# VHH binders against Inositol oxygenase (Miox), part 27

Target 1, 258 residues: Inositol oxygenase (Miox), of Mus musculus (Mouse) (q9qxn5)
Amino acid sequence: FRNYTSGPLLDRVFTTYKLMHTHQTVDFVSRKRIQYGSFSYKKMTIMEAVGMLDDLVDESDPDVDFPNSFHAFQTAEGIRKAHPDKDWFHLVGLLHDLGKIMALWGEPQWAVVGDTFPVGCRPQASVVFCDSTFQDNPDLQDPRYSTELGMYQPHCGLENVLMSWGHDEYLYQMMKFNKFSLPSEAFYMIRFHSFYPWHTGGDYRQLCSQQDLDMLPWVQEFNKFDLYTKCPDLPDVESLRPYYQGLIDKYCPGTLSW
Below, E stands for the ipSAE of ESMFold2; O stands for the ipSAE of OpenDDE; V2 stands for 0.75 times the mean of E and O plus 0.25 times the DockQ between their complexes.

## First folded at step 16 (VHH; framework vhh_gocatamig_d2)

Design b3 (from m3 with D106N; at its last look DockQ between E and O 0.89; V2 from the best seeds 0.79)
Fold by OpenDDE, look of step 16:
Structure b3 (fold): chain B 258 residues (1-258), chain A 118 residues (1-118)
Amino acid sequence: as target 1 above (258 residues)
Amino acid sequence: EVQLVESGGGLVQPGGSLTLSCAASGFTFSSNSMVWYRQAPGKKRELVAGITSGGSTVYMDSVKGRFTISRDNAKNSVYLQMNSLRAEDTAVYYCAAKLYPHWDINYWGQGTLVTVSS
């Protein structure tokens, strides 16, 4: 679980989540899916996208003060060490935060970064700041969206659930659109690595299919590296580029639609 | 069966106006998002405008201020009012439905041709 220190940094984080939990609605997510669903904002390679991460500040992250691209490589290398036989998993480490580029296109932080959660149903207790940030969310006043299941059927599967909009959902959709040849586990990791209420909090199981439960250990495995690979020792990115370019060429080659 | 039928296309001079209509059937119209796309000759299909079930709208930059998407749930119809038409707006316009739970899948109409020419 993420520990936040008190002070101005905590205030920034709280403000971001307050905005997120206020404005992330079924309507908002639906609108964003339309807006980004054609992936016509930019044509670029994965490595170009990785480079763009250095211009980003994640206002929800209290722990790091170095470029996001370094975190990407750190995560990837951590996975590579632990799982040398799964090169696709290494690539997931590199890719997982690329959706944050939306912030460079003018999206507010609360629509890009931070923990994710299902919209269209009542937020569960393990959602960060759950007790203090959802009061102004209009969906909670809608009987369609204010119950435990909300608009969803029991065990409908997370594939049929509207997740809050952010870098996770965007990149997941982008990967599908561009037909990445990664395994389904990779798509789950990307889409749900920020879904802490689920993979760490143990919530939202009423929405989960058997497939979701089968994939849960992968998301949890990825989370180990996402949380614990952040260190002051920065990787030699230049020395690593050839290896990861090879993976990119294998699973998501060329100029992609973003 | 999901059906979408576009109408209202035609020839118009630059600066002119057209209103496209799309009649929908085979699904709960009021609960789903509707989108207009267009495809010009030799170009990729592109998003023009979208409207959620809640009434929020999205526009491509080049049509902002000129085009207006709206819906009438009682008539199961979505509309695209196009003003100040330009030659570059020439395309086949498609109505699409983004249906729960498969929002990533578009159900398409057959399209209606809009030609803007002097």
Scores: ipSAE 0.887, ipTM 0.955, lowest interface PAE 0.5, mean pLDDT 94
Fold by ESMFold2, look of step 16:
Formats: sequence, C-alpha cells, structure tokens
Structure b3 (fold): chain B 258 residues (1-258), chain A 118 residues (1-118)
Amino acid sequence: as target 1 above (258 residues)
Amino acid sequence: EVQLVESGGGLVQPGGSLTLSCAASGFTFSSNSMVWYRQAPGKKRELVAGITSGGSTVYMDSVKGRFTISRDNAKNSVYLQMNSLRAEDTAVYYCAAKLYPHWDINYWGQGTLVTVSS
C-alpha cells in the first residue's frame, strides 16, 4: 500500500490529491496540452534543468522532504547498478522527473506531480484517495465521461488516452519535440511512470492495446528504482556529473527547447 | 476530409485591429480544441491562442489583453480578434485542430498573412 496515513506530510499530500481530482478534467487537460505544446518557455540544457530541481520538493510525496534533484541521481544510479549494460536506461532515471520544472514556472503542484489517471472516463478503484476526492469533479456528472470507457473506444491504446496533466506527459512531449535519440521503451516509461492505478493497481486494462501490454514490464521495472528515493544515502552528485554529461551528449545534447 | 480555411489576414497599421476567421469541416467541431499558431519569417511556429471544446482559453503572454479567441459551434468556426497590433505580430497565422485519437497532433490550415506596418 502507498502509506499515506502515516507520513509526516499527510495533510499536504491529501490536499494535493483533492485539488488534482477536483480540477483535472477533460477541459483542463486539453488546455494544458495546448499551453505547453510549443516548448517556447525556456532554452536550457538537461543539466541546467536538473539544477533547477534543487528548488523543488514534491508535495505529493508523504515520506520525502528533500530537493528532487537528488532523487534524479539516486534513481539513475540504482538503474546503473542493476542494468549496467543499458546506458540509455541510466539516463531515463536522471530524466524522468524533469517535467516537474513546471512547478517552478507557476503551475500548482496538483497539475505537475503525483499519480496520474485518465480523464474522460470514470476513475477506477485503485486511484489514490479515489473514494474521497472526486465528488466535486464536474466530469463525473457528464454522461460523455462518467462511464467505464467514457469517451474512449475499448483497447484504444494508452497513447490515445487523455491522461491527467503533469510532469510525465510534459516531459514525454518535450523529448519528442527535441528529438531525443532514446529507445521507444525510454519514452514509454517516462510517459506512464506515474500511472500507478495501471502499472501497479491493475486497473484500466480495458483501455490498453497490445503495445501497452508489451511495455508494462518495462514500466514496472523502472518503478522499482523510482521507489528507491526513500533512502537517505544521497549520492555525490559532483563525482557523477561527468558520466551523466556523457550520456546527455549521446542522447539529448545541447540546449533544448522547454 | 478535415479542412480548415483561414481568412481575414491583411495589412494593418500599428495600433490597428484585425479579425481572423477559420471555417472548419470534416470532423465534429464542437468536440475538439481549436488553436491559432503563427510563424514569422525565420522563426519557429508558436502558439498564439487556443480554445477547448468547453470554451476555456489559452493565450501566449505577449498577446494577453490584446487578442481574444472565440468559437461558434453552430458555424463550425473559430475567431481571433487582434487589437492593438504591433510590428512584432507580423506573421502567417495558422488555424489548427486537435482531433481524437491523436489530439497531440495538429491538423493545419494553409495560413493567412498578417502584416503590421506603416
């Protein structure tokens, strides 16, 4: 279980999810995809973006109150130890939370961090706080969006599902825009790593295509390392920087559009 | 087939006004978001304004307060009212639609030129 009843930050976490589940609607997500679809906010390198995360603490996490930049290196190093032959996978660990920079640009954290869910259909039971946070979401009263499938066709594929807006989808789209040379598994893991109701809870399979079923083991493997950030052993970031700069130069070099 | 036809571009003086229109056909207009983009010579295409199927709007910062996007679902049309025009607004303006299942992909019109010059 995600242990949201025992963390010292519980009121902040619940408030974040209540706001998320109230305000993330088909209309809201559509607006955000328009707003962030041109990548015209800033030009900077990957390492500059990692440095910006020094100013961010994830308000959806009940157990951690340190800057997210250390999480990026912890995740990357965990993957490197387990998968030494897949340098692109090490980089996925570094990159996966960089979309959280939207919170530093004035976006509320409920539109940036936390577990994602599909808008446009009924929320499934494994969505965190599902029983107490959706009552004020206007989409639940809309017959277009309130059934099991809502606006979607069966097995349409998760790429064709309008996910709640946050750092997963922003970063996926940024990586496509800047033409990162990573494998398709890397893009997929980043896009869906916060979709806990699906990859961990087993919900939403009625929306999945065969591609999603084939990719699920990759997302689940990544999730093992994403959870490692509860460890207080923070890596020596300065000693690691040359290795990860080499990966950046290989897969996503230079100044990028954000 | 999806068709988007822009109109209303032209030459205007600084400080003037212009209304762009985009007539849409070949899809269910009322269920989809509509967007105006622009592209100045030598620059990348950039968002100007968008409007969701529910009527919510998005504007780039430099046009807020000067431009207004609106839609008329009965006429399958989206409009961009441009007031207080500046030389920096000179560009080809494109109407775009975002359609299920690929609503991250824009369907584009051919564009209409707006020139702000004395």
Scores: ipSAE 0.622, ipTM 0.868, lowest interface PAE 1.6, mean pLDDT 89
ESMFold2 (binder alone), look of step 16: mean pLDDT 83; pTM 0.835

Design b4 (from m3 with D106K; at its last read DockQ between E and O 0.97; V2 from the best seeds 0.88)
Fold by ESMFold2, last read:
Structure b4 (fold): chain B 258 residues (1-258), chain A 118 residues (1-118)
Amino acid sequence: as target 1 above (258 residues)
Amino acid sequence: EVQLVESGGGLVQPGGSLTLSCAASGFTFSSNSMVWYRQAPGKKRELVAGITSGGSTVYMDSVKGRFTISRDNAKNSVYLQMNSLRAEDTAVYYCAAKLYPHWDIKYWGQGTLVTVSS
């Protein structure tokens, strides 16, 4: 499980998850889906968005305290080394955390970063700090949302599950709105890469369709490179920029709606 | 079949008020979010306000404090109270439902025109 017991920033991490598990409800997620439904907060390119992450340190991360813009290039370069023939996959590494820009727009980090979980059903055991952070969530007192399946049908597919609101779903929907020409695996990995209770913890399989089972190995492969962001070996971003600009021009060119 | 019928548009003076309503049918109204969008000539459709099934609200910045969205689940209706109207509020106003689990709005009303002028 991802129940952190050490790390130089542990108090910040626990507080972030306590707030997340208290306030992420079906109603909260529904409100965010209205708020972000039109992608009208900003017009900018992918590289401009990457640059904005220079100002963001992820408060859910217990191990390191450096800007998320370096994480984007670290993840991308790890993927490029292991999968040199899949240029779209390199770009997934660059893109995957760009939804964290919502924290720079005034969203609290507990609604942006960290592990995700389904709202609308009972949280399962591998959700981080599950035993100590959900007591104040009002959905657990609602009979519609407090059972194992809650509001969901068995095997309904994760596409039909309301995930806690954060950078995964925001970025997935932004990519759909802007019609990125990436493979379906890229969209899927972006959408569920923070769903650690599922792809790493093995929970929530009762909500999964066959498509989810088929995609799980892709999410698990991506996760290997996402974890390398804990490495102190910071990339030479300026030397990498031309390569990634070429991928942006191929798959998601120009000024995009955010 | 999903049906959304807006009403209440019209001509109003700057500083005046107007109430839009939207009658909904063909889905479980009390379980779904409702939204108002507007579209001025030559401009893209934009979110004005929304209300969740739980009653939580969202407003675009330019209408906060002036507009109030509300819902009546017994009447399957959503309302937009528009106060302190300005010329820039002139637009066709559309009612829509955000039907779980869909992200995209698939059903729009026909629109009702609001004109703010002297």
Scores: ipSAE 0.843, ipTM 0.942, lowest interface PAE 0.6, mean pLDDT 91
Fold by OpenDDE, fold request of step 21:
Structure b4 (fold): chain B 258 residues (1-258), chain A 118 residues (1-118)
Amino acid sequence: as target 1 above (258 residues)
Amino acid sequence: EVQLVESGGGLVQPGGSLTLSCAASGFTFSSNSMVWYRQAPGKKRELVAGITSGGSTVYMDSVKGRFTISRDNAKNSVYLQMNSLRAEDTAVYYCAAKLYPHWDIKYWGQGTLVTVSS
C-alpha cells in the first residue's frame, strides 16, 4: 500500500499532491478555518454523511479507486475485529474520512484529501513527493515559513501547529464543535491519521509535545487498519448499519452541524 | 487584555451604505485573522466576513459583492464596508479575533447595531 512510485493511478495522485503542495499555505489554511469555522454548510446526521461518501473517490489514494464509503466500513470492521472491547474505536474507523464531504461541496480534492503536513515551516523529507512538488509554494519564499521550525517554537505541541487543510482538520474541528463524546485518543486519530510524515516518517518530532508522543501509538494503531483493510471485497454496508448507528447514537447522536 | 471596539453602526435606508470599524488591542493584530459576525433578532450569530493576516477574504454568500472586509495593521483596525444595504442586513455586528492556531480562541467586541429601514 501507498505506492507512490508506480501504478495506474500515479499521474492522478501526483497531480493532486502537486496542487496541494503548491497552494497549501499559512494564508490558505487560515482562510479555510474561517470559511468552515462556523459549521453552517449543512445539518445532517453521521449516517447521512457516510452516505454522501458513496459519490466520492479519493484521487490521492494510489491503492484504490472505489467510493470512500466502503473504505469507511472496511476500516471500522477491521478495528472491530481487532479491538472488540473498544466500541468508540470502531466508530473512529467509520468517521475518519467523513471530512471528505467538503469535496462534494466543491472544494478541490487537493484541499481535502491526501497526506497532511504542517504549514508555516519547511516541509520535511518524508512528505510524499517533497522534492518535486513544493517549488511553487509561496511560503517557502517567506523567511518566516522557510526554516525547519518556521513560525513555531521547539516542542510547541501539534495543537499549536497549523496543519494543511483537509478532511482531518475539518472533521476534528467539527467533532469539537458538535461536542462528540469520544475520548481524546479518537480526536488525535481523526486529526492526524493522514499526517504520515509524523506517524510513519518519523519527522516533525521537533514540534511535538510529550502529549503528542504519548498519543502517537494510537495514531499508529489506527493507521494499520486505515491501510490494510483496503481490499476489493466490499462490505455488506446495509447489514452493518444498525450496529454503527448504535455507536453514532451513543457518541455523536442526532443532526449535527457541518 | 484583549479589547475589540466596534463603531459605525446606525440607521440607514435600504440601498444605503455604512462602514463599520473595529479597533483591536491586546494582541498581535497583524498576525491574526479578523472576522465580522452578525446576529439578527431571533437568529443565531453568523459569519459575515473574514480576513486573514495575509489579506485573503471570506464572505457569506448573501453579502458577496456588497460587503468588503479590509484591515489596516498600522491602526490595528478591521473594517466592513457595507453597500447596497437591505432590510435583512439588520443586526448587531460583532468584530472578532481568531487567534490561530486554536480554533476556539475568539475574542468579541460589544457589537454595533445596524438597522436598515425605510
Scores: ipSAE 0.877, ipTM 0.946, lowest interface PAE 0.5, mean pLDDT 94
ESMFold2, look of step 16: ipSAE 0.833; ipTM 0.938
ESMFold2 (binder alone), look of step 16: mean pLDDT 83; pTM 0.821
OpenDDE, look of step 16: ipSAE 0.869; ipTM 0.946
ESMFold2, look of step 17: ipSAE 0.837; ipTM 0.939
ESMFold2 (binder alone), look of step 17: mean pLDDT 83; pTM 0.822
OpenDDE, look of step 17: ipSAE 0.859; ipTM 0.942
ESMFold2, fold request of step 21: ipSAE 0.834, 0.837, 0.836; ipTM 0.938, 0.939, 0.940
ESMFold2 (binder alone), fold request of step 21: mean pLDDT 83, 82, 83; pTM 0.823, 0.818, 0.821
OpenDDE, fold request of step 21: ipSAE 0.874, 0.869; ipTM 0.947, 0.944
ESMFold2, last read: ipSAE 0.839, 0.839; ipTM 0.940, 0.941
ESMFold2 (binder alone), last read: mean pLDDT 82, 82, 82; pTM 0.813, 0.818, 0.821
OpenDDE, last read: ipSAE 0.872, 0.870, 0.867; ipTM 0.946, 0.946, 0.944

Design b5 (from m3 with I105M; at its last look DockQ between E and O 0.84; V2 from the best seeds 0.78)
Fold by ESMFold2, look of step 16:
Formats: C-alpha cells, structure tokens, sequence
Structure b5 (fold): chain B 258 residues (1-258), chain A 118 residues (1-118)
C-alpha cells in the first residue's frame, strides 16, 4: 500500500490526503466537473502551460520538493529512451501533469494533486491512508455510497466512475475539448495515471470493464517513468524544446482553451 | 428515452427578468446534475449555471448574483431565474443533464430563445 510513514514532508502529505478524503464527495466531484467543463479560464499553448508548472511543487509527493515542470521533461525523456518509435508516448510524458495548473488558479492542492479514488463507493484498502482519513467524509454515512459498489453497477467501466477531482480528469477533459489527435491509449493513461489503488494496488477490479483490463498494462508502463523521485542533473530543457514543440505541433497545436 | 423540454424564453427589456424551465423525463431526475448552457449567434456554447443532485450550484462569473438555478425533484424540473438581464444575455438557452452511465456526455434539450432588447 502507499501508506507513507516517515520523511520531512510527511505532515504535508498526510494533511493533503486527509483534506482530500474528507472533502472529495459525489457532490464535490459533480460540482467540479460542471465548473471546469467549459475550459474558459485561459488560452495558452502547451509550452506556456509547462512553464506555469515552474511555480508548482506537488504537496502530495513525499519524495519531491522541486517544481513540477522539470518532472514533465524527465518523464518524457525516460519514455523516449525506452520507446523511441512511439512519439505520441513521449508527449504523454510531457503532458500528464499539466492539469496541476488548477492549483495556480486558486484550487486547493487536495482537489488537484495526489492519488485518486472513486467517489460514490466505499474506499478500498490500498487507498493511501485509507484507515485514518475517511471518517469525516459524509458520503460514508450515506447508504447510497457506503457499500463496495455504492452507486455503480458491477464492471460498469472506469469511464463511468466518478473519480475524485484532480489533474487527471481535468486534463483528460481538456484534451477532449481541444480535440488532441493522440491515440486512445494516451487519453486513457492521462485520465487514470494517478489511480494508484487500481493500477498498482490491484483494487477496484469490480468496477472495471474489459477495456480497462486491456489498458492496465499501458498505465503500468507509464507509471514506471512517472516514478522519477529525484534527478541530480536537471534536464536541459532548452535543448529539448525543439523536439517537444514538434510533437505539440503534430498532436495539440497552437493556443488551447484551458 | 431521455427528454428535456425547455420553456419560458422570450423577448424582454434590459433590466427585466425571465424564468426558464426545463422538464425532464426518461431518467431518475433527483440523482443527477442539471445544467443550463447558452449559445449566442456566432459564439461557442458556454456554461451558465449548474446544480448537482445534492443541491450545490455553479455559476459563470458574468451571471453570478443575477441568475439563480434551482430544481424541483417532485416535478422533475430545473429552473433558471434570470434577473437584471443585459443585451449580452441574448442567446438560445439549453437545458442539459449529466447522467449515469454517460457522465462524460451531456443530454441536451432543443433550447429556448431569450432576446434582451429595448
């Protein structure tokens, strides 16, 4: 399980998850999906969004205390080395955390970063700090949401599950709104890459369709590169920029709606 | 079959008020979010207001304080009370539902025209 037990950042990480698990409810997620579904906050390019992450440190990460923009290039370059012929996959690495820009727009980090989980059903055991962070979540007092399946039908498919609100779902919906020409695997990996209880913990299979089972290896492969926790030498972003700008021009060009 | 029928549109002077209604059928209304969108001629469709099954509301900035969304679960209806109307509020207003299992899809009504003109 991803239950962190020590480290200088532990209080910050636990507090983030306590707030997340207290406040992420069916009602909250439903409201955020409405609020962010029109993509009218800003118009900017992908590289401008990457630059905005220079100002963000992910408070849910116990191992990292540096801006998330470097993580984007680290992840992308790791994928590029391992999968040189899949240029769209290199771009997934660059893109995957861009939804974290919501934290720079005044959203609390517990609604932006960290591991995701389904709302509307009982949290499974591998959810981070599951045993100590859900007691104040009002949905667990609601019989519609407190059972193993809660509001969901067996094997309904993860696309039909209300995940806790954060950067995964925001970015997925932004990519659909702007009609990115990436393959379906790219959209799927971005949408579910923070769903560690599922892709790493093995939980929530009762909600999965066959499509989810087929996609799981892609999410697990992506996760190998997303796990860079430190880098003694930061990437030379300026030397990498032309390559990634070329991928942006191919798959998600120009000024986009955020 | 999901059906959403808007009504209450019409011509109104600036500063006036109008109430839009949307009658819903074909799904469990009380368990789902309802949304009002609008589309002015030549413009993209935009969110106006939304209301969750739990009663939480969302408003676009330009209508906050002037418009009120509400729902009546006994009548399977959602309403948009529009006060202090301005010329820029002129649009076709659409009722939409977000419902399981198609949470990523809006189910749309046909729209009702609101014209704010002196």
Amino acid sequence: as target 1 above (258 residues)
Amino acid sequence: EVQLVESGGGLVQPGGSLTLSCAASGFTFSSNSMVWYRQAPGKKRELVAGITSGGSTVYMDSVKGRFTISRDNAKNSVYLQMNSLRAEDTAVYYCAAKLYPHWDMDYWGQGTLVTVSS
Scores: ipSAE 0.648, ipTM 0.868, lowest interface PAE 1.3, mean pLDDT 89
Fold by OpenDDE, look of step 16:
Structure b5 (fold): chain B 258 residues (1-258), chain A 118 residues (1-118)
Amino acid sequence: as target 1 above (258 residues)
Amino acid sequence: EVQLVESGGGLVQPGGSLTLSCAASGFTFSSNSMVWYRQAPGKKRELVAGITSGGSTVYMDSVKGRFTISRDNAKNSVYLQMNSLRAEDTAVYYCAAKLYPHWDMDYWGQGTLVTVSS
């Protein structure tokens, strides 16, 4: 579980989540899906995108003070060590935060980084700062969206749930649009690695299909590396590039639509 | 069955105006987002404008200030008012529905041709 230290850093994090939990609505997410759904913002390779991460600051992350690209490689290498037989999983490690590039295009932090949650239903208790950040969310005043299930049917499946907009959902959609040849497990990891209320908090099970439950262990497995690979010892990125370029070429080659 | 029928296309001079209409049926119109796309000859289809069920709008940069998307839920229709038309706006315009919960695909009309030429 994420520990936040008190002080200015905590204030920054809280402010980000307050904005997120205020403005992430069904309407907002729907609008973003339209806005980004054509993936016409940029043409670039995965490695170019990885390079862009170095220009990003994640205001929701209290733990790291090094470029995000290093975290990507750290995560990937952690997975590689633990799961040498699953090269696609290594690539998931590298890819998982690439959606944060939206911040470079002018999206606010609260629409890019941080934990995710379903919109269109009442936020569950395990959502970070749940008790202090949702008061101004207009959806909670809408009877369609203010119940436990909200707009959803029981066990409708997370594929049919409108997630808060952020790097997870964006990259998931991007991967689908560009037809990445990764397995379904990879798509779940990417889409839901920041869905901590679900994979760690144990909430939102009323929305889950059997498929979601079957995929849950993968998301949890990925989370181990996302949380614990961050260390001061930075990887030799240059030495690692050829290996990961090979994976990129295998699963998501060439110039992609972002 | 989902049906989308576009109308209002035609030939117009530069600086002119057109209003496109899209009549929708076969789904709960008021609960879903509607989008206008266009495809020029030899080019990829691109987003022109979108409107959510809540009424929020999205525009491509090149049409901002010139085009307006709107909807009439009572008529199950979405509209695209196009002003100050330019030659580069020449394209087949498509109406699309982004139906929940099927976010993975859009439903399309057959399109209507807009030609801007002097």
Scores: ipSAE 0.884, ipTM 0.952, lowest interface PAE 0.5, mean pLDDT 94
ESMFold2 (binder alone), look of step 16: mean pLDDT 82; pTM 0.817

Design b6 (from m3 with L99I; at its last look DockQ between E and O 0.90; V2 from the best seeds 0.83)
Fold by OpenDDE, look of step 16:
Structure b6 (fold): chain B 258 residues (1-258), chain A 118 residues (1-118)
Amino acid sequence: as target 1 above (258 residues)
Amino acid sequence: EVQLVESGGGLVQPGGSLTLSCAASGFTFSSNSMVWYRQAPGKKRELVAGITSGGSTVYMDSVKGRFTISRDNAKNSVYLQMNSLRAEDTAVYYCAAKIYPHWDIDYWGQGTLVTVSS
């Protein structure tokens, strides 16, 4: 679980989550899915996208003060060391935060970064700041969306659940649109790595299918590297580029639609 | 069976106006998002406008201020009012439904041709 220190940094983080938990609604997510669903904002390669991460500040992250691209490589290298036989998993490490580029296109931080959660149902207790940030969310005043299941059927599967909009959901959709040849595990990791209420909090199981439960260990495995690979020792990115370019060429080659 | 039927296309002069209609059936219309796309000859299909079940709208930049998407849930219909039409608006316009929970599948109509020419 993420520890936040008190002070101005905590205030920034809290403000971001307050906005997120206020404005992330069924309607908002639906609108964003339409807006980004055609992926017509930019044509670029994965490596170009990685480069763009250096211009980003994640206001929800209290722990790091270095460019996000370095975190991408750190995560990838951590996975590579632990799972040398799964090159696709290495690539997932590199890719997982690329959806944050939406912030460069003018999306507010609360629509890009931070923990994710299902909209269209009552937020569960393990959602960060759950008790203090959802009061102004209009969906909680809607009987369709204010119960435990909300608009969902029991065990409908997370594939049929509207997740809060952010870098996870965007990149997941982008990967599908561009037909990445990655395994289903990779798609789960990308889509749900920020879904901490689920993979760490143990919540929202009422929405999960058997497939979701089968994939849960992968998301948890990825989370180990996402959390613990952040260190002051920055990787030699230039030396690593050829290897990861090879993976990109293998699984998601060329100029892609973003 | 999901059905979407577009109408209202035709030939119009630059600066003219058209209203496209899409009649939907086979799903709960009021609970789902509707979208207009268009495809010009030799070009990729592109988003023109979308409207959520909650009434929020999305427009491509080039049509903002000129096009208006609206819906009538009682008639299971979505509309696209197109004003100040330009030659570059010439395309086949498609109505699409994003029907929950199948977010990865768009349901399409047959399309209606809009030609803007002097």
Scores: ipSAE 0.899, ipTM 0.961, lowest interface PAE 0.5, mean pLDDT 94
Fold by ESMFold2, look of step 16:
Structure b6 (fold): chain B 258 residues (1-258), chain A 118 residues (1-118)
Amino acid sequence: as target 1 above (258 residues)
Amino acid sequence: EVQLVESGGGLVQPGGSLTLSCAASGFTFSSNSMVWYRQAPGKKRELVAGITSGGSTVYMDSVKGRFTISRDNAKNSVYLQMNSLRAEDTAVYYCAAKIYPHWDIDYWGQGTLVTVSS
């Protein structure tokens, strides 16, 4: 249902997904998990990372062409309005795209942004541009990875699935490494918020455990704010900074390892 | 039970070479990534090199061109060839693996000490 057929930036979006679906393989994801598993590339605070996103425009987005740092505050403010009682959830909005900083470290955007999908099994129909972008992916020629379940057992749980590498998994692992004091729902939402084939498209249920089914409503609730706050009405970041700095001090203080 | 046993550490002069080995058991070695980490006194444990089941490699910047990771699936072993050793390479070196289905958990060996001094 996310097959983009129009939009002002469609050629850029298609190219990003074609490269993603060609190059995201079991071997690529495994290599990236090793490469980014020590969090030794940079020391910086959350707000420093948010500021770095001023230099990033998400090339997988067909509708918006502005820096991703504004999206972080837009999402956070949408959540704050709807869920004033859950300050940790406001912070999830600010944090959720910070893994996109990998694009500023030289990672190609197809390895950072966009919808995610499982590697190691056949792509399902709701994966964006599925019918036209996987022809050159070498895993489809590997009998270990080309069936519906591929390398996985039924209902193994999404925590045991190798998702395509990008900002979701990088940020999840960074948060675990730095021991953020957020609830488990926050970690889960960040880890799977780009898995649109599952949480929106209804695909990949054969890989889900009961824990995944229990968490799905949280991911879907987050998605309401991620999807609807990509409008060009940009927030006044300086007026919002003190509130979000307070949340950072509470849940993920200080200089962090990235 | 998963077991990772490192060997090959020792004392070497600057500019010298060592080969570290890690023998693995208790899991399907050929299907899993293997990594070498190191930890010097007072420092965090850091990635040195890794190798995927498909043979793709990763190296930290300071060891690129000097260290080579390899694997022998018939012997369930991973190796780290360390050339042009420097004082800064002095550390305990650990073999580690991420094993399906628990991709979020590293399994660790006991470590082998490498000392680079004259």
Scores: ipSAE 0.712, ipTM 0.894, lowest interface PAE 1.0, mean pLDDT 89
ESMFold2 (binder alone), look of step 16: mean pLDDT 83; pTM 0.824

